# Ledger of designs, part 7: VH-VL binders against Peroxisomal protein 2

Target 1, 213 residues: Peroxisomal protein 2, of Schizosaccharomyces pombe (o74758)
Amino acid sequence: MTHNTMLQRFNGLLEPTHLYIVSVVAYSACNRPDKISGIAKEAMEHVGPSIYPKLREALVKSSPLVGFPRTINSLREMTTNIPPPFPDEFARAADADIDTGKRGKIYFEKTYGKVTQRVLRSMQSSSLDLANIALDYAYGKVLSFNEVVSPLETSLMIIAALVPQDVNPQLRGHLKGALNHGATKEQVMSARNIALEISKECGIQFKGDIETL

## First folded at step 16 (VH-VL; from y2 with heavy chain D105E)

Design z5
Fold by ESMFold2, fold request of step 22:
Structure z5 (fold): chain C 213 residues (1-213), chain A 120 residues (1-120), chain B 112 residues (1-112)
Amino acid sequence: as target 1 above (213 residues)
Amino acid sequence: EVQLVQSGAEVKKPGSSVKVSCKASGYRFSDYAISWVRQAPGQGLEWMGVIIPIGGAANYAQKFQGRVTITADESTSTAYMELSSLRSEDTAVYYCARDLYWGYEYFDYWGQGTLVTVSS
Amino acid sequence: NFMLTQPHSVSESPGKTVTISCTRSSGSIADNYVQWYQQRPGSAPTTVIYEDNQRPSGVPDRFSGSIDSSSNSASLTISGLKTEDEADYYCQSYDSSNHEWVFGGGTKLTVL
């Protein structure tokens, strides 16, 4: 059995929906869009067609972390190689009627809790404009939209996106942030360990140990 | 095992400078900040400043602004604190501490301390 | 800047419980996490409580931390007091407005 399913390979580490979200995002972050359609097909078979919009949204949500080029290619593999079971719509169309900047701020504050201002100051010390873009765009328009992929699922996705990038300070913040969004320690560590194994398979070279809880 | 090992005790004249080193091991140096804290004899702890090794960004307590320079050398995993225009009031034990700075607010490991004595 | 005020000293007998307070002068104690450090004479500080009430690995559960918003203070509680607990204890919190760490003045714990 040289090509086991993701479910068999990572048996019992995460529930299937979370496993598939973490898997597609980790491979996307590793620039392996060729892996995406196979995982999406497996996910639809084991969970049902309703997981397809979740995987699409998880990949879309990963774009501020993974980058648009890798995300575009990962979504193209999925769309081209799997007939979408549901129409692709502007999932965020209703956002035109809400203050997404406020939604993003609330989400950012839940992620970081009492250390919110120190984290914000650290981003601002890199660039005031980047900090504003992160809050307004990454958190406001992208990460805080929770109608398809929940805050817990988003946090596991973020971990999967960050592990391949070898960015321990930001990973450390989001490992803790996942707990703040309702993930258990076991779920957080499983997501981290799955993403690490996928990264090693993909040939990612780490400069040192990857952060843990 | 995370360790912060500081340079040895120093005796300095008023008006001179001192540079204390803090060599980190057991973790990737660039992933954590280093804060500096001093303790005058019989007194409490006083924060002096912090360095984030990525980019070498330092932030100083207002009391020490203009007199303290904190730097980091990633190739040797070493942070430095230099205090200039020394006065007798600067006689203290100087500590480095590992500061998580992203997602957390605390120091998890401390150096052993470096006694700096300022006397004529 | 806010200040953190601690009693100068506390004393208690072995086996008893002590509480060391840390009162914030302005703004809310709950706005930032509070840490507690233990320092034995001639030694570097060590962390005994972080993020209000968390214990680092190796710190016994007889050490606990709490926040009291009504008195605007944090507390370190040591139950089952042992002679080895005799040390100076410092609270610490982050000043988000000035981007500085603030330490309390320290409390000398004597175990009689």
Scores: ipSAE 0.737, ipTM 0.880, lowest interface PAE 1.5, mean pLDDT 93
Fold by ESMFold2, look of step 19:
Structure z5 (fold): chain C 213 residues (1-213), chain A 120 residues (1-120), chain B 112 residues (1-112)
Amino acid sequence: as target 1 above (213 residues)
Amino acid sequence: EVQLVQSGAEVKKPGSSVKVSCKASGYRFSDYAISWVRQAPGQGLEWMGVIIPIGGAANYAQKFQGRVTITADESTSTAYMELSSLRSEDTAVYYCARDLYWGYEYFDYWGQGTLVTVSS
Amino acid sequence: NFMLTQPHSVSESPGKTVTISCTRSSGSIADNYVQWYQQRPGSAPTTVIYEDNQRPSGVPDRFSGSIDSSSNSASLTISGLKTEDEADYYCQSYDSSNHEWVFGGGTKLTVL
């Protein structure tokens, strides 16, 4: 008896690298670290060892959205059951020499375009601290680092992280934001639909329909 | 299908208040903001304010600050606009509109309008 | 606080093309998206253009929107005019400085 591979389940919806990024992040967001190593194994067999650092970075990048506890457990599952093919490096070491705050603002502005100020105001009206942490930490240090996982891949990962959380306003913004980072409408909808299917498998209870592009 | 259904027409005396309701259906009420817009007879559209149902956060146009209160009840999927100290120039059709407040800047659905007439 | 200025009225014959302008008084028209709403007599407004030049589902492609930064204006263009296009048209944009929505004064379109 064989299990359904991610590639078979979602055949043709995304290219394999994107599919595996979306899948590991969706399961991590659902608190299913037990699913991560099987997906990473499939990814390495199908794509090759070069995908391993991408999956690791996608999980790291998801941490402001998914939370550190679930991210820690997902990474532990992956590294314990599938030894890294390359030594782990501090990928952001060169960030010490750049203004990550500026990089984050540029990334945020590309995500939201002309509606940037309205989105910022929405956060600021509740908490200036949260708005600043989102810009300086989530965008500045985490999401805008794109040496390993591209802006397009990051956008698909964000969708995968948000769908299980049932947060339609933020999901709506990032479905649109993915287009701004170069994803096609088909890629965006595929990422959303894959994450939704994974969420249903994991028993996530939604209070209504999940936002679409 | 998304619908915004407003309360019926009202006739009010100067100095009183009016409270117009806007019942939303066909979507998750908490996922979108509701803006209020009025239109005096033969005149253009004038934005009054907005409510985000999560937490009941409201913002008002400067012109109406101090006279308007916008609220939302998530349990009934209903937004309310209350305008106080009514004057004859407040005679207008009052609309609610669904406002995409995160990642977008526009109104995609409108209520049918509520005529408020202020006269002696 | 900026204003959006539209012509009070425009008219044109069926089958022809009309353009309705929307000029922003201060700051750049390009800073925020411009929307266009159609309002038929006795009805609530409906969106015909959003995000400068996008059409909602069901709006014919003879409706188009554009931005001209040099004149600091937006335009709604309706080609192949039909009698059913006779309505009031409003532009709208967001004032990021004051956190308010701004509507243009409206344009009465008459189809002869």
Scores: ipSAE 0.753, ipTM 0.882, lowest interface PAE 1.4, mean pLDDT 93
Fold by OpenDDE, look of step 18:
Structure z5 (fold): chain C 213 residues (1-213), chain A 120 residues (1-120), chain B 112 residues (1-112)
Amino acid sequence: as target 1 above (213 residues)
Amino acid sequence: EVQLVQSGAEVKKPGSSVKVSCKASGYRFSDYAISWVRQAPGQGLEWMGVIIPIGGAANYAQKFQGRVTITADESTSTAYMELSSLRSEDTAVYYCARDLYWGYEYFDYWGQGTLVTVSS
Amino acid sequence: NFMLTQPHSVSESPGKTVTISCTRSSGSIADNYVQWYQQRPGSAPTTVIYEDNQRPSGVPDRFSGSIDSSSNSASLTISGLKTEDEADYYCQSYDSSNHEWVFGGGTKLTVL
């Protein structure tokens, strides 16, 4: 499916900015960095140059989920083919002066709401170290930063990152979590479906049905 | 269609063990947890434990700790609950239920139940 | 740890509205979701309410759930009572302190 076709299909359900965010992260998750710069250019033409920082940050935010290697390749491909007027910058400079662990905890609790403790228990049962790193680093340093990509956009991006990985339990949590961050059901499903279409395009093999709301 | 089909009724002697099976179908077995709940005659529901099929990680109610073992076979989409050192008080209908772990907190599908009778 | 307390029985005539309460002994009832399960005689339980007030598909809108923090209780309300509603009803909630599922004692609903 072309992006134009996706834009038409999800018109009114997902705004173009969010569609492009979902798209680049989904392709990154599928390890298709070759698709990133073209989508970014199209996004800049359609939405405007201001979308570039959002796409970059969305990819950065996806790194704990997608993995650093794929994210590095995606960002390398993007930054190599984007005009020089959009240089890289350290957006998280101000984080040095705040308790990011606290910010992450708040974000985590908002994401999972009343099921926070059970989710936390599940993570802890797999590994106490992993659970701690997830909270302090993934949620604290990365996901809860909202200066460039909003919590709502972050939720959509997370969905885009998880769908290609065929991890329904975690996807379940974040589909609902997106609602807690203000996304509509239509937006959540749109993000899911776009990521699913991209996954299929990339030849991802699923073990069965993908989680839905 | 999601279905949980349990094994048939059991009659056991005190001190013995019973193993009840719960075969799941109609969904990806590994994506959901299976909880076990029992109900003594004329009594209420009592949670026993839960298993996540991936890795076979199980958690048990403190009351049954050391006496109950919950396992899962992903290849057959079947969960098992084994209760040892049976007593007359263990006479009950045992239910398996699909547990929507990681994001939700409820049981959405139930097995038909398995009657276990413990008598000398 | 907490317990959930329900009335042993309630009864009402067809067409009327009945409410079943579920009171949490400690902590806040709002801390964790409350579920309601229906169990007809000789049958396995079925879910009628999840996450305080959500209905699964197939459950009529006559069934509704609510939370009252002031009384630290949840309630199942059944309007337009039908004979088929005669059953035992159990509330359920997750105890984060010991990571166990807790059920109420159950309420027998008789349709007169």
Scores: ipSAE 0.882, ipTM 0.934, lowest interface PAE 0.7, mean pLDDT 95
Fold by ESMFold2, fold request of step 22:
Structure z5 (fold): chain C 213 residues (1-213), chain A 120 residues (1-120), chain B 112 residues (1-112)
Amino acid sequence: as target 1 above (213 residues)
Amino acid sequence: EVQLVQSGAEVKKPGSSVKVSCKASGYRFSDYAISWVRQAPGQGLEWMGVIIPIGGAANYAQKFQGRVTITADESTSTAYMELSSLRSEDTAVYYCARDLYWGYEYFDYWGQGTLVTVSS
Amino acid sequence: NFMLTQPHSVSESPGKTVTISCTRSSGSIADNYVQWYQQRPGSAPTTVIYEDNQRPSGVPDRFSGSIDSSSNSASLTISGLKTEDEADYYCQSYDSSNHEWVFGGGTKLTVL
């Protein structure tokens, strides 16, 4: 049996929308923007044009984890080769009227639960600025905006972004954090395993085993 | 399988130092912290400190600050705990334990323990 | 630091249920996860409960953990008690303010 599509290759591991979110982010994190337009085309054929804004938002949300350069190239690949089916909008425009810092703090606390203070201390011990930027920017402005990509979908996206980076402590926290945002153990492990397979295809060299739930 | 194997028992004089090793295997050493816990004869468990191998960042219990030094050697996957200015009340079994420091709060694996006896 | 207080000893017959308490002296027991460790004589501790009520693989489901905010305590419950359960049991929690681990004083469980 040949596995020519993402859906065939990873059959039954995740629902299609989650599969495509995980796939585009994993390839972006591997610096393979060339893979993304094919996935977006497949996603639109199987799910319909409504998935396009979700894939674009998932890539945008991945930027604090993947970095802006790879995210820029991934978004350019997708929009150049797969015409957007709807006019683009500034999805976060309404955020100008809310306290995103508070939203981010609540989201961070839901991610880490009772271990929040130990995680914060770990960042603060190296840099107070990094800890503040993580809360105010990564969580406040980026990750806690959930009107396009839900908290569950965001958690699967984060796993896909982290696996290629070979950062087991942070991955371990987000495997558990995905459960806190409503993902099942099966969804978490599927996202992790899909991202791992994509990473191996892309030639990512790991220093050891990748964390599991 | 995950294993933490500690160095053998030691007998020390008061005022000297002891250095206990904890060799990790079955996992990537840099991904987890190592905590040190001691147990005096007939007494309970007492946390001494922790090391995160990335960068060698260590934190110590207030009681042991200034007397304990915890280090790690990533090339040998080994953590070390050195306790200086030994007293008779430092006679104890010393354990290392794997500490899930990011996202979790508990120890999942323990070393077999190292008896340190401080006597004249 | 806060302290975790446990009874010095408890005993119960095989097949019965025993509960070991762990009371936190200041701050809320619910602020940090509570772990339980079993230590048989001459052996290193092993984890029987983590994160309040989670059981590591291989630990029998007759071991359970719970939190009672009103008494500011955690409990380890062992049902269907077996002679192999005779051991010392320690609760543990993290002190976020001082960045230190705190252990309870330990409870000797005797199965008669």
Scores: ipSAE 0.710, ipTM 0.874, lowest interface PAE 1.7, mean pLDDT 93

Design z5
Fold by OpenDDE, fold request of step 22:
Structure z5 (fold): chain C 213 residues (1-213), chain A 120 residues (1-120), chain B 112 residues (1-112)
Amino acid sequence: as target 1 above (213 residues)
Amino acid sequence: EVQLVQSGAEVKKPGSSVKVSCKASGYRFSDYAISWVRQAPGQGLEWMGVIIPIGGAANYAQKFQGRVTITADESTSTAYMELSSLRSEDTAVYYCARDLYWGYEYFDYWGQGTLVTVSS
Amino acid sequence: NFMLTQPHSVSESPGKTVTISCTRSSGSIADNYVQWYQQRPGSAPTTVIYEDNQRPSGVPDRFSGSIDSSSNSASLTISGLKTEDEADYYCQSYDSSNHEWVFGGGTKLTVL
């Protein structure tokens, strides 16, 4: 599906900016960095240059979920082939003076709401180290940072990152979690469906039905 | 359609063990947990434990720790609950239920139940 | 650890509204979601309310759930009572302190 078709299909359900965020992250998750530059160019054309830092940050924020290697390649493709309208600065410089771990915990608790403790326990039961790293690094340093990409946009990005991985339990949690960050059901489902379509386009093999809200 | 179909009724002697099966269908088995709940005659519901099929990770109620074993076979989409050292007090209907984890905390589908009678 | 306490029985006439309470002994009732399960005689439980006030597909809107923090209780309300509503009802909640599921003692609803 072309992005023009997607824009038409999801008109009123998902903002163009969010559509492009979901798209670049979904393709990145599918290990298709070759798609990123074209999408970014189209996004800049339709939304304006201001979307560029959002796409960049969305990819950055997806790295704990998608993986650093794929994210690096996606960002390389984007930054190499598109003259950046804005300089690449270290946006998280100010985080050096704050407790990002605390920020991450707050974000985590908002994401999972009343089921926070069960989710945390489940993570810990798999690995105490992984649970700690996830909270401190993924949620603390990465996902909870909201200066460029909002929590709502981050939620949509997370969905885009998880769908191609065919991880329904985690997807289930974050589909619901997105609502806690202010996303509408329509936005959540749109992000999910777009990511799913991109996954299929990329030849991702799913073991069965993909989780839905 | 989501279904949980349990094995048939059992009659056991004290000191023996019983293994109840719960076959799941209509959904991706590995994406949901299976909880076990029992109900003694005329009594309320009592949670026994839960298993996540991925990796076979099980957690048990303290009351049954060391006496209950919950397992899952992904290849057959079947969960099992084995209770050992049976006592007359273990006479109950045992239910399996689909347990939504990772974002949810409730059971949405239940098996039909398996009566286990422990008597001399 | 906490317990959930329900009345042993409630009764009401068809067409009327009945409320079943579920009181948490410690901690806040709002800390964890409350579920309600219906069990008709000789049958397995079925979920009628999840996450305090959500209805599964197929459950009529006559069933509703609520939380009252002031009384530290959850309530199941059944309006337009029907004979088919006669059943045992159980509340349930997850205990984060020991990671166990806690059920109320159950309430027998009799439709007069």
Scores: ipSAE 0.915, ipTM 0.949, lowest interface PAE 0.6, mean pLDDT 96
Fold by OpenDDE, look of step 21:
Structure z5 (fold): chain C 213 residues (1-213), chain A 120 residues (1-120), chain B 112 residues (1-112)
Amino acid sequence: as target 1 above (213 residues)
Amino acid sequence: EVQLVQSGAEVKKPGSSVKVSCKASGYRFSDYAISWVRQAPGQGLEWMGVIIPIGGAANYAQKFQGRVTITADESTSTAYMELSSLRSEDTAVYYCARDLYWGYEYFDYWGQGTLVTVSS
Amino acid sequence: NFMLTQPHSVSESPGKTVTISCTRSSGSIADNYVQWYQQRPGSAPTTVIYEDNQRPSGVPDRFSGSIDSSSNSASLTISGLKTEDEADYYCQSYDSSNHEWVFGGGTKLTVL
């Protein structure tokens, strides 16, 4: 489906900025960096140059979920083929002066709400180190940073990152988590459905049905 | 349609063991946990343990620790609960239930139950 | 560790409203979600409320759940009581201190 078709289909359900955020991250997760620059160009034409830093940051934020190699390729393709309207900068420079671990914990707790302890225990039971790294690095240094991409947008991006990976348990958590960050059911499902469609386009084979709200 | 179908009734002697099966269908087995709950005659519900099929990671209620073993076979979409050193007090209907972990905290589907009678 | 306490029985006439309470012995009732399960005689339990106040598909809107932090209790309310509502009802919550599921003792609802 073309982005124009998607924009029409999801009109009133998902705003264009979010659609483009979901799209670039979904393609990145599918290891299709070749799709990124075209989407970014279209996004800038439709929304304006201000969307560029959001797309860049969304890809950056997706790195703990999608993986650094795919993220690097996606960002390289985007930045090489599209003259950036704004220079690259250390958006997280100010984080050097704050407790990002604490910020991550708060963000994690907001994401999972009353099921926080059970989710945490599940991760810890898999690996204590993994759980700690997830909290301190993924949530602390990456996902909880909200200066460029909002928590709501981050949630939609996370959904976009997870759907192509066919990881329903984690997707379940973050579909619900998105609601906790203020997303509507329509936004959540739109993000999910767009990511699913992109996944299919990219030839992703699912083991079965994909988690829904 | 999601279904959990359990094995048939069992009659066991004290000191023996029983293994109840729970066949899941209608969904991706590996995406959900399976909890086991028992109910003695005329009594309430008691949680025994849970298993995540991926990796076969099980957790048990402290009361049953060392005496209960919960396993899962992903190839057959079947969960098992084995209770050893059976006592008369273990006479109960045993239920498996689909346990939503990560995003949710409740049992949304239940098996039909398996009566286990322990008698000399 | 905590326990959940329910009344042993409640009764009401058809068309009326009944409320079943579930009181947590320690910690806050709001710390973890509360679920309610219906069990008709000779049948397996079925979920009627999850996450304090959510209804699964197929459960009529006559069923509702609520949390009262002041009394440290959850409540299941059934309005427009029907004969088919006669059953045992169990509340449930996750105990994060020992990572076990805790059930209430159950309440027998009789429709008069």
Scores: ipSAE 0.889, ipTM 0.936, lowest interface PAE 0.6, mean pLDDT 95
Fold by ESMFold2, look of step 17:
Structure z5 (fold): chain C 213 residues (1-213), chain A 120 residues (1-120), chain B 112 residues (1-112)
Amino acid sequence: as target 1 above (213 residues)
Amino acid sequence: EVQLVQSGAEVKKPGSSVKVSCKASGYRFSDYAISWVRQAPGQGLEWMGVIIPIGGAANYAQKFQGRVTITADESTSTAYMELSSLRSEDTAVYYCARDLYWGYEYFDYWGQGTLVTVSS
Amino acid sequence: NFMLTQPHSVSESPGKTVTISCTRSSGSIADNYVQWYQQRPGSAPTTVIYEDNQRPSGVPDRFSGSIDSSSNSASLTISGLKTEDEADYYCQSYDSSNHEWVFGGGTKLTVL
């Protein structure tokens, strides 16, 4: 009569910290905030309470991709599990003293490498203003802050956020981008496959096959 | 099994227009761009333009600006290239190619080509 | 706009190695990826190298690509040359400033 933990369900696909990051973000993107508290408890029991700030930051980082409403509800579910040494924090307080726009541009260029300008042009063809917001806000203030969740972990989180949304072009770019941030092909495919299985469980209806590396 | 199947050869008179189709199968059409490339007899490859099916966003080579229109129909998974005001110099084989426009820079699949002959 | 310049033709014997150059006229060859396409007579082009040095599945490992920043050029190298390699070869790169694809003029490879 053993419960089906995330570790048992996805045995050996990712190291535990990465598995829990991918899991909470995938469920958040699927609008299943009710799953978040249980996964956070499992993560703290298996890895230790210090994983809590990392899961919190992964959800915060996912907000430009998942959307604020779903992220707000997912983070609210997390607040019932705050361990004593990790109260709520303004993690980005020190960013007030740095040029986050430049940090975001560097991060964007690392993600896309030689194809940076073509990707930027593709965003601009949709909206110049949106492209500037993506660079300044999504990359600048959110994704390029790596003091809590590393660039590799951020890339796995992005994959988990995008799979449920059925957006193959952007997912394709971030599958490759994860390699540029140091993920192995196996880590990338595991993150994608875990997010896909979570999406199916949550009833996400895809219009076709989900992109692969 | 990705396939790009183009419409058949055409013979056209100068001053007319031609519309070549490119039907995609084996993948979700909206996920990739389609580029068009032509090749005049005995000459090299020349890029004409690209269409991103989502929203129908097209970009054209400067040489063809004003004469070429590239469109896409998601319901039939088909891209179209229309070239107007045809001249004898437009006699060429016209190819479509699947263009990885996000995160990559290359063409991974090509159509079989469509010969367009412009003559009196 | 930059141009990509290739030799008009090259020939080599079966079993030998051939290198086809692709020189960029302005800006750095390393700024954008270079692709190589093979076109046999009467056929559509097929990709033999993408992203400088990557080989699509099904392309023999006899085909390789490289970038030489000092000569501002890309190269396609075909070792163990076979008669079936006789074709036209085109390099290609993206012009980020003008948002256009650029092809080289093409190289006719003859295997004698």
Scores: ipSAE 0.776, ipTM 0.883, lowest interface PAE 1.2, mean pLDDT 93
Fold by ESMFold2, look of step 21:
Order: structure tokens, then sequence, then C-alpha cells
Structure z5 (fold): chain C 213 residues (1-213), chain A 120 residues (1-120), chain B 112 residues (1-112)
């Protein structure tokens, strides 16, 4: 009896770095922190130690979508069972000296393009505070920081975070948004399909079909 | 296959109300908005309002504010448009359309239309 | 509050090219996507262009859309005109300020 590697299981769907980012975030969103260390070990073996800070940052970036509790447990699993190959740093330390609110708005506008105002209105209609927190915190402080995980990689991890949550309107926006951040249609569909397969493995019950490009 | 099937034609007197239904099939109803558009005989298209089925949030064109009520029933995958205080000028074909409200700006599927005739 | 202005009618011979304009009265035409709908008599509208220049599956590539920021207008172009293209055509865009959909007045296309 052998365990299939993520690379073997999803052969050719994404390059290895993207595959591992999508995988750890999808399992985290499914509340399966127990899967994270095995994936991190495989990623270190096939890509090398440089992927470890990317996986850690992808999990950190996923926190506004996945939630802090699941993110905390996923990071604990990874760091406890796979020693970090480099000292950790406060990667966002330089953000204290920049206007992250502006960076977040630019990133949000890149994601949604011409439909930005309609998306903002959808959030504002329910809560002005939610819309402001999404722009200032989720986009400003978290998602728009690109020094470790690129905008393309961020878009793929967002897809991985959203698929298990069964939130088709928001997923629809980010499937398109990933194209705006430079992902190919094939990369977007692969990230979506990997996350969907992981969700099914984890026992996620969907109310219907999951959005597609 | 996505379909929007509307209720049949209605004849109404001035001052009354009409409620048109739009039954959706072929997709998960809660994932999309439904917009309502009318067209008076020989005239152009006029947007009336939209409903987002999650929570039943509706938004109306200013022209119809106070006279139109748009609702949705997730359990039957059906949207409704009710227009009150009918006048002869409200004689029109009323369409529902599937509205991609998050991340997109357009209507991709239309119902067949419902003729409402308002006459004394 | 903006309006979308279309010519009342256009006509052209089979095999030729016709262009239908859609001019935005205030604000930039480029701020929101423009859609084009075709409506044959007695039928519901159908989408022929979405997001400025995209064709839904099944719409022939002789239909194209474009945006001209300098004239603040969108255009629907139909090349290789066929008699089946005779219909009313409406442009549409979203008014972000008032949170309303706006349709152009419509253009009757006659294939001579």
Amino acid sequence: as target 1 above (213 residues)
Amino acid sequence: EVQLVQSGAEVKKPGSSVKVSCKASGYRFSDYAISWVRQAPGQGLEWMGVIIPIGGAANYAQKFQGRVTITADESTSTAYMELSSLRSEDTAVYYCARDLYWGYEYFDYWGQGTLVTVSS
Amino acid sequence: NFMLTQPHSVSESPGKTVTISCTRSSGSIADNYVQWYQQRPGSAPTTVIYEDNQRPSGVPDRFSGSIDSSSNSASLTISGLKTEDEADYYCQSYDSSNHEWVFGGGTKLTVL
C-alpha cells in the first residue's frame, strides 16, 4: 500500500509551486490541518527549501478567506512537523511606511476591473464597515502584499480558499480576477479542479455545481 | 440548460396590481441575480429592478420606486415582480433576465416575456 | 445619470458591413462594460456582445464590439450582413452612480 504524492495525483495540472500553494490552502479551508505537513515535506523535496516561506505566506494570505482559527492550526501543523529552513521574518515590516490602503484599492481594482464599483456596492449595501474592512484590511494589509507570493499565485490560492466554502458568486469573481492577474485559463481551471477534488476528499457537501470559467 | 419561464399574459384594470413570476431552472438559483425589464408596445427596453436571492435584497429603478416589489423564493427557484397602482402606460411585455451581479456586468439569459395589458 | 444614444435606424445591403453606435452622455463609456442585445419581432432579446467585445457561444464572429473613448461611444459592427440579422439592437451599460442598468433607445437594422 502506498500514498500518492500531490505531484503524482495532480500530474501536469499546475507547476509544482502553484500545486503546493493551492493544495495547502484547500486543505486548510477544509479544516484538515493534519494534511499540511505531508504536503510541505513533499514540496521541500521536489521544489527545495525556498518553497517553505511561500507556503507559510500563502496560508497567512488565506486568513481573511479561511479564517484565523483554521489558518492558525494549519500553520502550527506545518511548523511543528517540518522545521523551517530559514529564520522567520516579519515580512510586512516595511508596510508601516507605505499607504497599504492605496495598495489594496489598486489590487482590488486590478481584480475586478470595470466591475469594481458594482462589487463594492454589493458589500456596501449590507455593511459599509464590511466594505471598508475588506478594502483596508483584507486587500490592503493582506492580499496586496506581493513580496513573497505573487499576484498570480495569490489568485490561485484565493480560488483554493473559496471552492471549499461553496460561495459561487465570490468564486466567479475571483476566477475572472485570476485572469486579470496574469493566470491562464488552464491555470485557473486547474486550481479550481484541484480544490474541488480536495474538497470532495475532505467530505465537503456542496449545494450544487461549483462555478467555472 | 438555463431557462427562465414566466407566467402567462394578464389583463388588468387601472389602479390594480399584477404579479409576474419567473421560474429558473438549469442552474443554482441562489448564485445569480434576476433583473426585470419591460417593453411597452413599439418601444425600447426599460430596466425596473433586480433581486439577489441570498437574503432577498432588491434594488429598484428610481422611476418605479414605491410601485414595484421584486421578491424571490429559493425553495421554488422563482422570482416575482409585482407592480401596483397600474396605469394604461404600464401596458408592456415584462421580461426577467439572469443578472451576473458579482464580478460581471450583463444579462446572459432572458425569459420569454409576459404581456400585461392595462385597460379600463 | 447618463443616457445611451443610438441611431433610430440603419440599413445596408446583404454582404456589406454595418456599424451601430452607442454614445454615452456623461462620464466615460470606458468606465463600465457595454453589452449589445439583438431582438427579433415577437421575441425576447438575446446577447450578441458582452463585456465590450466578447461573443457568447454560438454568436458568429461577424459580430464584433468596440469602444472608442475619444468619441465616448461603443459600436456594434456586423460584417457579411445577412437577412437574418434584421432586428432591433440595444446597447446597455451599468450606471455606477445610480446603481441602475441603462439601455440605449434601440436601433432598427433593415437588411435591404
Scores: ipSAE 0.739, ipTM 0.877, lowest interface PAE 1.4, mean pLDDT 93

